# VH-VL binders against Integrator complex subunit 8-like protein: the designs that were tried, part 3

Target 1, 198 residues: Integrator complex subunit 8-like protein, of Dictyostelium discoideum (Social amoeba) (q54vk3)
Amino acid sequence: MNKIFGVKIDSQQKKRQQSNKNLTVFNNGRYLIYIGDIHFDRKFHREALRYYLLGCGLETAFYSDPVKTSVTNSKYLTFLSRRIFDCFYFLRAPMQAIVVSQFFGNLNQTCLVSFKIIQEEYYQLDTNYFQYIWELPLLEILLTTFTKQKDLKKIYLINQIISNPIINENNHPDIRKNFIKNTKHNFWKAISSNYLLQ

## First folded at step 6 (VH-VL)

Design c2 (from f3 with heavy chain N57Y T59Y; framework fv_refanezumab)
Fold by ESMFold2-Fast, scan of step 6:
Structure c2 (fold): chain C 198 residues (1-198), chain A 119 residues (1-119), chain B 112 residues (1-112)
Amino acid sequence: as target 1 above (198 residues)
Amino acid sequence: QVQLVQSGSELKKPGASVKVSCKASGYTFTSYWMNWVRQAPGQGLEWMGWINTDTGYPYYADDFTGRFVFSLDTSVSTAYLQISSLKAEDTAVYYCARVEYGDWYFDLWGQGTLVTVSS
Amino acid sequence: DIVMTQSPDSLAVSLGERATINCKSSQSVLDSSNNKNYLAWYQQKPGQPPKLLIYWASTRESGVPDRFSGSGSGTDFTLTISSLQAEDVAVYYCQQYDSFPTFGQGTKLEIK
């Protein structure tokens, strides 16, 4: 019967809408980012970071799927990357800030801000985050600086990344693109674990 | 057997050039970086630099820039040291020695190559 | 660069007696994050290349007799040979690898 099929379709639509709401709390995600901005403006950078990460996690299903809607833009993480970068910088997490600078839409800016941070915060560069660097010009800046500092351990670690054929090979851009996607996902997962989960 | 075998002794005049070889066997050549260490007669050990066997990237210590060139031929598991414009003060035994990635001590050494520079 | 200074320049010890060689670095070679000292010891006999004895200040290389031991931390290190044998006559070098490698000037060990 026609009306039975109509009710079944409406039920499926309602379940789909409720399922989407249950998986990603869009209104709460936007509100959390707004609260993050309030904290950022008040110089409460750690609180701002936590709200930004939680808001982005809710909007993107914890960085597993970029959302392409008017509520959450596919560029949302890109737009927030500078705010998250500033939070890490002011919290004296320079290596995390350098990794986040790769999300800027401008590689020259990435290199300029990273060079300054490396010079200012050399002894605070957490080598656990070197694995999340994929931009070759940035790796070259790090290698040059570590060579000047005669820091054998850091030279070794950066050379291991540079020597990876996936990073250094101009052929097979699809393989490089997928590697970078996985690196980005793993970075945000690690950051969420370290800064949200206690 | 795991070993580094270097080329034989060289006698050169000032201004000449020399190329010393270091052939690795018994291990994966690209798993260890190759270093060069010099020892002048009756003197101590002097680190010259290293070359990344995987990438070919060389690094030269401050006293060994300009006239010294490190290179590789990975197809024959061999590292090379070339010295140009030889001077009397270059007279020394030149050793190749490997380091394991992350552990920067020299666990395996070549037998050494004596380079003598005299008129 | 980190400067490595050994003492004494030469040492004469009777067979079966204890030999002690010292090494001082101009800067600490202790990495506080992993609690490791980036310090190695080598033995060089006349006409031979150096042979690794000790790494990480106190870890013996495979095949090195247990009479050889390393100790110390930070800037002051010691190589000890508990009972000198005839084959131990050699020059001994310390080497740091906290930065680019630098060697001490060497200590010549002779039989008294």
Scores: ipSAE 0.000, ipTM 0.487, lowest interface PAE 14.0, mean pLDDT 81

Design c3 (from f3 with heavy chain T55S N57F; framework fv_refanezumab)
Fold by ESMFold2-Fast, scan of step 6:
Structure c3 (fold): chain C 198 residues (1-198), chain A 119 residues (1-119), chain B 112 residues (1-112)
Amino acid sequence: as target 1 above (198 residues)
Amino acid sequence: QVQLVQSGSELKKPGASVKVSCKASGYTFTSYWMNWVRQAPGQGLEWMGWINTDSGFPTYADDFTGRFVFSLDTSVSTAYLQISSLKAEDTAVYYCARVEYGDWYFDLWGQGTLVTVSS
Amino acid sequence: DIVMTQSPDSLAVSLGERATINCKSSQSVLDSSNNKNYLAWYQQKPGQPPKLLIYWASTRESGVPDRFSGSGSGTDFTLTISSLQAEDVAVYYCQQYDSFPTFGQGTKLEIK
């Protein structure tokens, strides 16, 4: 059940929630996502993105709060990733969209949509976001494309990422999981800085 | 001393394979990417490709994608160039050279390895 | 790929005179975002590997004598030796690194 439908609370419902002070049923992040959906449906993709990011950040502490007692956590961000991907795609922010595709939970889908975007939007790829790619097949797609374009700067940047032993899976699984968690947190922090604080 | 030392000259028949080594010393091997540059007798310099010394991932110039293999042994700070199915046209001096920061000017070169392919 | 063309192919200069070698790229090697030219110059003596002289079109490598200087921008570059010495007899190569590295054909410098 979508808790956003419960935004219209009468006086009695407010009293019942006050009596259950340690168990909140409402989540402001879900309301912000709902407002984002309204803007998205009206083709206001920048406004939709702002509300999605604010809702995501409020609920997940930018993907860094694993202890949140609400049902809103990493799973919610994974679900929301497709809407955020669409916003970046329609706003012509292709590299941000490619990074977000890694949150889909389906690597084949990540590679398919990313390959298409790389082919269509090559000259719009913001290299500042390369550091947020952790999926090896996606790095290989980028490297192959940049090699064909003879783009030395982009080849160098992708090779620098691939050269991280953590990415090559030759190390302990816990080290890789922690690295990915930190990469996700840093990405959402950077996105929030660029899209919410302007 | 900061230097790149290559293996000695090789004389091979067509169809054979050769493996040239390039041993680095005096610097952190993985901080610089290794390039290979070919020079045929009496000709100019031709870039073949590079290998990222940290990741081991090679990048080859278009003319050098089939028979040519770049590899590393990081434990002994050594880069290798292997050429399979040698042809007469492969006769050349092969140089290793390093780059810093992915900027492709070559500040340090090996002495070169002459590979001669003849019957 | 970017084609590098040097001129002249061969040059004879008297000791103490100025030597000038030109290099032209088929497309610009200037990066407008950092205002740097991705161009280097090398000296190669017979039986020796190339030695870096100049990078970023005009920056002299450590240990290279002051008589060597580089100039130019975009597609047209020049290496100048202000007062030629006997040890400067060599083949000189320009190299771009804006894309996959390519070298000029070389200029052979000899004493008159």
Scores: ipSAE 0.007, ipTM 0.565, lowest interface PAE 9.5, mean pLDDT 82

Design c4 (from f3 with heavy chain D54Y N57Y; framework fv_refanezumab)
Fold by ESMFold2-Fast, scan of step 6:
Structure c4 (fold): chain C 198 residues (1-198), chain A 119 residues (1-119), chain B 112 residues (1-112)
Amino acid sequence: as target 1 above (198 residues)
Amino acid sequence: QVQLVQSGSELKKPGASVKVSCKASGYTFTSYWMNWVRQAPGQGLEWMGWINTYTGYPTYADDFTGRFVFSLDTSVSTAYLQISSLKAEDTAVYYCARVEYGDWYFDLWGQGTLVTVSS
Amino acid sequence: DIVMTQSPDSLAVSLGERATINCKSSQSVLDSSNNKNYLAWYQQKPGQPPKLLIYWASTRESGVPDRFSGSGSGTDFTLTISSLQAEDVAVYYCQQYDSFPTFGQGTKLEIK
C-alpha cells in the first residue's frame, strides 16, 4: 500500500486521495501562496518554492508508481507555474525554469521565455532535465540553438528525445497524453528530491 | 553482412543536379545516424553534415548549406545526397558513413561515389 | 570550428621500424566530466574508403592489429605503429568529435 501524508492506501485510493488533496489545497491554499510570495519578495526563493510546491498539493512523501498518479496534471499546477518558474529562474536553475514554462498553457509564451533563457544562460543548462521537455516546438528551439553552437553532446540528447515515437505524434492522442502525464510526474518527483526532500 | 553500398560514379555538366544513394544492410538503419564526407581529388576529408535516420532531420556544416540536400527512404534503409546547380569544384568522391547516436567517430563507411563535373 | 593539424605531412619509415604521427587540435578535445578525449584515427589506402583504427584517443577498433596504438590528451595526440608492415602504406587522418567533426590534413606514410 502506498502512503500519502501518513495514510496507507491502495493505488486507486491514492489517486483519488491525491486529486482530493489538490482540490482542497487549491480552495484553501491562498495563505500558502501568500506566504510563498512573502518569501519571494524577500529573495528567499528556495523557501518561496517550497510553499508554492506545498500549495499545489504535490505528493512528495511517497513515490510508488508514476502511472497511477495524476496530481501533477492538475489545473492548480498550471496556475502556480509562473510563480514556480520565477523561483527556478532566480535560483539560477534555468533548465528547470524552461521545463516549468511548458505548464503555462500558452505554447507561444513557453517558446518566447525559453528562447530568452537559452540565449542568456546557455552554459548553465543542466542536461539532466532535457528528458522532461515534451513540447516539440521547444525541442526544435533547443536543437536549433545547439546546432548553431555546434554542441554535439546537447544535439545528441535533444535528438534522442525528438526521436521518441510518442513525441513524433505517430501514435494515438491518448498515448501521447499519458506519456506527458508521466513526464510531468517524474519531473515533480525529481524536483521534490532536489528542492523539498533534501 | 554489415555494409553501406553507394550508387555508381556520375559524370555531369555544370548546372546539372545529381543524387547519390547509400544503402545500409546488416544492421538496424535507424540505430545509427548517417553522415556525408567529401574528398576532392588528392585532398583530405571534409565533413558535410548528417541526417537523423529516425526523424529524417538533416544538419549541414556551414559550407554545405543551400545546394546540398540530405534525405532518407527508411523503407529501403537508404540515405540520399542531392547536389543541385553543380560546379566544377564539386568534383569529389562522396562517402556516406554511420555514427552511433552520441559519438561522431565513423565505424562504417560506404565505398564512395565519384561525382565528376566537367563541360 | 576546431582546427586539426597533423605532422609531418609525409613520413618514410623502414619495414619493422616504429612510425609516429602527430595530431594537434586548436582547442582541447578532452571532456573533463568523463575524462574522455574525443579523438579518432583513420587509415585510408589508395582507392579505398577510410577505415577506423582508434577512437577515444587510445581505444583500438575491433580487428585492428595491436601494432597500432593511440596516445595523448587534450590538444596533443599521437598514432604509433610499433613495427611497420608493407600493408600499412596509407594516408592517416586524425578526427575530433568534441564539436562538429573536423579532420587533420592527413599524413602520408611510405616505406623507406
Scores: ipSAE 0.007, ipTM 0.562, lowest interface PAE 9.4, mean pLDDT 81

Design c5 (from f3 with heavy chain N57W; framework fv_refanezumab)
Fold by ESMFold2-Fast, scan of step 6:
Structure c5 (fold): chain C 198 residues (1-198), chain A 119 residues (1-119), chain B 112 residues (1-112)
Amino acid sequence: as target 1 above (198 residues)
Amino acid sequence: QVQLVQSGSELKKPGASVKVSCKASGYTFTSYWMNWVRQAPGQGLEWMGWINTDTGWPTYADDFTGRFVFSLDTSVSTAYLQISSLKAEDTAVYYCARVEYGDWYFDLWGQGTLVTVSS
Amino acid sequence: DIVMTQSPDSLAVSLGERATINCKSSQSVLDSSNNKNYLAWYQQKPGQPPKLLIYWASTRESGVPDRFSGSGSGTDFTLTISSLQAEDVAVYYCQQYDSFPTFGQGTKLEIK
């Protein structure tokens, strides 16, 4: 059985995408992602994460490149984001997992899984990653939880993010889009530094 | 010049509502978070919660959820405390007090508003 | 909540003498990462709002006389008035801000 990404795509759609879009990022890295899936199935989550990061070119800021993003299969991106999320969760890096949940393309799913993690892993939330949250409903969940826990330091940090006019106020769409792009880029650079370099 | 001025004393019957105001002057209103502190007769100071003056987001201490509402009117640099369904146990002096963004020590206080609930 | 306990509940001190007020927290208010104690002291005179005296356990607020000093770390804190003056008659409160703010019950200081 020839499974590259653990997701079945219609063979006609696969052939059409390759011929019409030249999916260079995922085509070049797909074997590394396959190796990642093998490690994931063996429960070697850190090694799986490393292969996922290498295979997608995230160290080259793939998610902040609009051209590469626009030619990539959205179903595949969602699957990959979920696998990276699972790796962080099983490695007991819940805050990194919460950041990655923003890539799911479904904000309701992002909020639901993040709420569960925040409740289960409260004391494991690394505040250095708060700066990579851009979805207002997710910031509201964090603020509500920290308020119930009476955690003034975390409330302060989340309020710094919410007070950013780009996040909280109605701004020109291009300004918000550029901010989110830069936030995604900075997150993947930090992750590559922390998890690929060791 | 830098001051917080609160509304005058109130005498209310049980079940009524009261709205206390706290007007800031001499500083940038949104640079400091606004807190409310209660002091019942013969008792000490009790923190009620705070409101983010930039966002309008309120946070309440556990004993002050439900009947208590913090709000703002930034156009007149004023914070409000509303208490609904007043009870005799709400009789107290209510203070507004500011904190520098991120620090919860209170460097400036209003003069206090006495709310008396009786009947 | 972090419970703040002051001692004594009241004390009488002669003019010019040293007054000492103690404050204990039910858990540490020291942040080991920045080595700061999240503890403040306030003075409240009859009919007036509280006035900030000390923050970060030992830093005097601007305009507060140097006879007022704060000391201590972790769970045990002290406010000292080195030479009591008539104007110092008041109730004194400690307050932690390591979590949601909580105040001690107050210490009433009066002249002998």
Scores: ipSAE 0.012, ipTM 0.591, lowest interface PAE 8.6, mean pLDDT 83

Design d10 (from m14 with heavy chain D33Y Y57W; framework fv_mosunetuzumab)
Fold by ESMFold2-Fast, scan of step 6:
Structure d10 (fold): chain C 198 residues (1-198), chain A 126 residues (1-126), chain B 112 residues (1-112)
Amino acid sequence: as target 1 above (198 residues)
Amino acid sequence: EVQLVQSGAEVKKPGASVKVSCKASGYTFTSYYIHWVRQAPGQGLEWIGWINPNSGWTKYNEKFKGRATLTADTSTSTAYLELSSLRSEDTAVYYCARVGDYEWLTGYYDYGMDVWGQGTLVTVSS
Amino acid sequence: DIVMTQSPDSLAVSLGERATINCKSSQSVLYSSDNKNYLAWYQQKPGQPPKLLIYWASTRESGVPDRFSGSGSGTDFTLTISSLQAEDVAVYYCQQYYDYPTFGQGTKVEIK
């Protein structure tokens, strides 16, 4: 059985889902994002996150394609990433928030918010999400902090990521672009499994 | 109107350095990579490198590594190419061009160089 | 580096006739994760910068006439101009963006 959005889906169910597109509410990703905003404004961050993840998944073919029903606009995608970041932050998932900060489209802001979170939430950093960091300045911040804390396990894990030739920019740029694309895809799949699964 | 406007023609002596500018307008400067490509008279296109204006990160064609320096100033939406130790073989038209990378939520929407500067002729003569 | 080789170096075609330009890459530019070919075609007229015509091997850039079409996959690609117009006289370049950008040597299209 394959898992999509934290649910078990077999080949038969996938085929039926492709041929049956008359589910108006759940086939309108923009509407789901709108419902997410309502929950976000009411401080229901977990429900907001679930609706954002469902809406993004529907709009992007499970995080594999560009947004199809919304204006393809850097500002829109940046605002959405900031809302999802806030959801993780308020749900006390600081490492997931740090990963999402890479989507902001402003590396200085990514480093600034991540540095603060790393300082404030050090003991809550889930090491399972280190594999989803691709920005070298952010990896450097993590390594510097872990070195100061003498955290040998976290130093080891970050060094494994930095030692990947794709990450340290000594390969061709398109290899790195494709690696980042796959890393983003894998992150959203992992998040959907962890936050949409009952 | 999306546009890249480059600085004017330069004439330099062998051994000198040249700095070419590329000013972006009509789009979010930090959402696109800036590539630099040159073309010697009567020859084909040769890639020099790229810069990500958001991160400041650069990648260079090994042929130009150590001689080319790519920078970007986000406050003025301007990218720069500086080429040092100029030789007569560096006589060429130098182009900047943008490549998008923020259209895809799960990856880069990185297709072709869709907007180009008008080119800057650099002549290296003794 | 991925080497791009175009053929022919020059092509003379009568107005209204079909022009065909070939491009071969030294390794596949098909990315298995998205099943797309990272291959673009450019048109360059004298004194002008290159203009993007085709990306992802077969997708026409906005504003490009439908007489221009791209085809092929993996290592072998073709740009076709179905009915050559006077304004199509130019040098055409293929370019891969699967790895470090590399260009073909160019094909000059002229009217005979």
Scores: ipSAE 0.000, ipTM 0.459, lowest interface PAE 13.8, mean pLDDT 80

Design e1 (from t11 with light chain S31D D93S; framework fv_tocilizumab)
Fold by ESMFold2-Fast, scan of step 6:
Structure e1 (fold): chain C 198 residues (1-198), chain A 123 residues (1-123), chain B 107 residues (1-107)
Amino acid sequence: as target 1 above (198 residues)
Amino acid sequence: QVQLQESGPGLVRPSQTLSLTCTVSGYSISSGYYWSWVRQPPGRGLEWIGYIYHSGSTTYNPSLKSRVTMLRDTSKNQFSLRLSSVTAADTAVYYCARGYEDILTGYEYFDYWGQGSLVTVSS
Amino acid sequence: DIQMTQSPSSLSASVGDRVTITCRASQSIYDYLNWYQQKPGKAPKLLIYAASSLESGVPSRFSGSGSGTDFTFTISSLQPEDIATYYCQQGYSTPFTFGQGTKVEIK
């Protein structure tokens, strides 16, 4: 069994992979991201995504460890998030792209790109990923669009998320932080399951 | 390399405000991480006091929240702790520490610590 | 608040022994647990984060395991320089809380 967030590989396999991290070029997470860029440039977006996720997983011990790849970790993570966003967008996985936009570190950019995607790719919005939206302005954009479309099912689903007190109550900053932490964890677990494991 | 160093008075009288400063070298406090205070009463365990994010937002331990203020001075690359209305129970070694928060997984831990500063509350 | 209960409070072992200490959380914290080493008169030092991840520069004889509520920290072959108090800490929710500590001594 593979360790991706909540799915653990055995400790011996994990220790062997961890001890061999960066030992060879092919086991270097940064090199895997570089290989991802080569595939991306060739328009092989699914292969690029797999390499980006593997590179991120190797650098984070399969999403169990913080990223330790550079002095500018925030810029590195923003770059990685934008690359993964691009892969989902080009693979016509717009809802996954919208979720990833929350990692950009700039809420205005998140709302701008998401608004455009929601309008362009309305019928491709996979409702299974609504649960991974934690930014209230983004939920409001979704709700407004679904209301204009008279999409009762999507309105209901977004309202269930907005109705969560953790999402919309400013009086619980620590609870909100931990909820977002768990939401991120669950998202990357789901993505790794769907895109790394076939 | 990143280093943290506490400074401030080692003696504080009951009912007064305990004030400590942490000077950070090797990394800008406004560029990332969160910056934290942890204390340890003599012969006892560790107690987290609170942190200030690189953005300036703060989170305090609810048991101390009414008495705690944390501030940062980005020009001096320092952050400070003020604990008001002190009693003998506040006698402890006070550590400043850097907290890492992984944006993808949410894992958090303290990776660098100051050497600690003993503060005694006594008349 | 999440309460962290550590056991034992102290132990005595010989050089080369396998040392195990445990930490229990009052609620599930997934893998959001860290282990620190504190030598007398010194600041705590991070050894393990995310329950099982070894911090850079930390000897491989140190390891951690567990998830949910039950966690274990192990020193596979105790060395003289390992004599210290060890603390677990949950990083799941603020306020961050520490176990009461386990003092490891030489027999």
Scores: ipSAE 0.025, ipTM 0.631, lowest interface PAE 7.2, mean pLDDT 83

Design e15 (from t11 with heavy chain I103F L104W; framework fv_tocilizumab)
Fold by ESMFold2-Fast, scan of step 6:
Structure e15 (fold): chain C 198 residues (1-198), chain A 123 residues (1-123), chain B 107 residues (1-107)
Amino acid sequence: as target 1 above (198 residues)
Amino acid sequence: QVQLQESGPGLVRPSQTLSLTCTVSGYSISSGYYWSWVRQPPGRGLEWIGYIYHSGSTTYNPSLKSRVTMLRDTSKNQFSLRLSSVTAADTAVYYCARGYEDFWTGYEYFDYWGQGSLVTVSS
Amino acid sequence: DIQMTQSPSSLSASVGDRVTITCRASQSIYSYLNWYQQKPGKAPKLLIYAASSLESGVPSRFSGSGSGTDFTFTISSLQPEDIATYYCQQGYDTPFTFGQGTKVEIK
């Protein structure tokens, strides 16, 4: 079997999980991720994505409406982010993939992976998802690429995000943290609408 | 079986520093969780003061940040609260509490509490 | 900061009654809401976390529901030992904030 969602879990984390008081949600989510992996291996990327998204929703006590209980600020997504990233990439949704790369938990890996996509696929980046980028180094990579390509529309849109005081000049870390949590929620709400309700 | 116990003076004079210690048994404070202080003025509600994470990083309530310091002593398995420049408004029952952050979901809550220590600020 | 508003501030009910307390957040906190019980002279005790999850060892008569900004706490059949003040608390962001409390008394 796979490691938990492709990440090696150390003994401390495994012990914490065993003491988790909501083990049913955890077990069901893990099973859905496993089923997602089976679909992914068979090149059924949309089906894999749906299982991954359902697994994330179930972790948040998902009842009936995935939009209302979409995963928000979940450490669970850190372990799933590479799989979801690959799904978006293979579904020809590179901008959604770039947004998901911010969940990797390692900004250097986020920038490395996203840089490659941005360089090769900049012309296919869906501007509706620019609003979900919060990492300044990633915004700088996008801005530099669009500037070299002389894409005035995309330059303008990225500059609007960078000029947000919460992103660029905010000296209150709690305000930035709250903004990022809301941005994450709104992203997963949009993804649920576009990929689960279609 | 985790237990938390507050200790410190029950009376503090105005303008002095309030110092409290929380002794933890049954779990090492450096091994996990965040370790928090919450206070309750007589007849009023609960107010979160701040926490120290098992790694040593601290987060304080902005309303108290300029007056609050939290430290940990891993050899004694204790964490402490220092509140400077106290006034009568700081009279409260002070609780220490263990904060749990669920690894998978990020849900946070206080699962173990000390019994509380009344601190009166009076001349 | 996230403001938490509880209602009512106090209530009186008979043994066996269904008791409902509400809590509203000034902004969306999704499901990051906890409920605590505080009996006179004692520390708060966690009853519900993540809006609807029952803490181990807590009687099944206690339940929670809601998401976003509106939350409800219910005692399905009030018992004498349930006389206490109940507090909601958001765990979404620091500073963690509590509601004003609801005092539950028996008639």
Scores: ipSAE 0.000, ipTM 0.467, lowest interface PAE 13.6, mean pLDDT 80

Design e2 (from t11 with heavy chain L104F; framework fv_tocilizumab)
Fold by ESMFold2-Fast, scan of step 6:
Structure e2 (fold): chain C 198 residues (1-198), chain A 123 residues (1-123), chain B 107 residues (1-107)
Amino acid sequence: as target 1 above (198 residues)
Amino acid sequence: QVQLQESGPGLVRPSQTLSLTCTVSGYSISSGYYWSWVRQPPGRGLEWIGYIYHSGSTTYNPSLKSRVTMLRDTSKNQFSLRLSSVTAADTAVYYCARGYEDIFTGYEYFDYWGQGSLVTVSS
Amino acid sequence: DIQMTQSPSSLSASVGDRVTITCRASQSIYSYLNWYQQKPGKAPKLLIYAASSLESGVPSRFSGSGSGTDFTFTISSLQPEDIATYYCQQGYDTPFTFGQGTKVEIK
């Protein structure tokens, strides 16, 4: 099993990995990110995304435990989030890109890039990813756009998220923090299933 | 230091459910690895029962799948084994073990083991 | 299921001897083979993973080799504390399966 994403790796995937077992560079997350950049520069965005996801997961364990993660450098995490964001954008997966923008560590930047994407890519917003949004200003941008478009189903879905007291109200800080951590984990699990296990 | 310790009744009556708990110290079971049960009947070899991944997903040995359930309690840092409808053939030392999977090579192995708990199925 | 067969089932050797144990898989498992040591009354302990990689803290007298279906485990110079049953285990596919074990004794 892939312990970064919580998914089982089948025998065919093991055979592919076996061919690379003597290459220690594949156990280095930073090298995988470098390989991702090579693919990104060549416009191979899906391959770049796969390398970024593997490299990010290996280096950071995708927020499983901040004390036990291999990397705590915020600039490094922001860099990875931006590269993964760019890959989703170029793969025409705007909703996944919007979710990833929440990882930038700068809410103003998150809202600016997301606002532009929401306005331009409205018809491509995959509702399956709405559940992974936790930033209230971002939810308000989505709600405003859906109201303008008179999209009753999307309005309903966003209102369910906004109505969650954990997200909307300033209750006990630990409750909100734990909820967001679980949401982040579930997002990366969903992404790994959709982009690594195809 | 990572340590695993089994606990539970050492005697189970036929047709009952065998229930064992593994308490983990020195590492959070929700942070990584997969957490496994392996048994050894007296004087015989090792048989893998199944595992629960740190996310909660489970994989069971097909020979035992209909009788096995594995659960985790992340608040207590424990995972458990339940084996239903036991018979004398289920008499064994039960070990819990931590499993590692290398993401790029796919190599899997058990790096830490509990001391083992003998469970006797007898009336 | 992948069947693992060990030979011999038991052996007796003197301190300082080279001891070799073999393990065969019913199908190719590449290098997805592990070796464990189990002392009487104790849990198994990982010695070797990926057919030939020595686990951290394990003495260098232990080694493994092989790929595909045929594997060997060697103790280059047997010590008294090496008295144990040794098991091979395939990590290629679930269910994970173990060999029957090889009991190593001194006389």
Scores: ipSAE 0.000, ipTM 0.439, lowest interface PAE 15.9, mean pLDDT 81

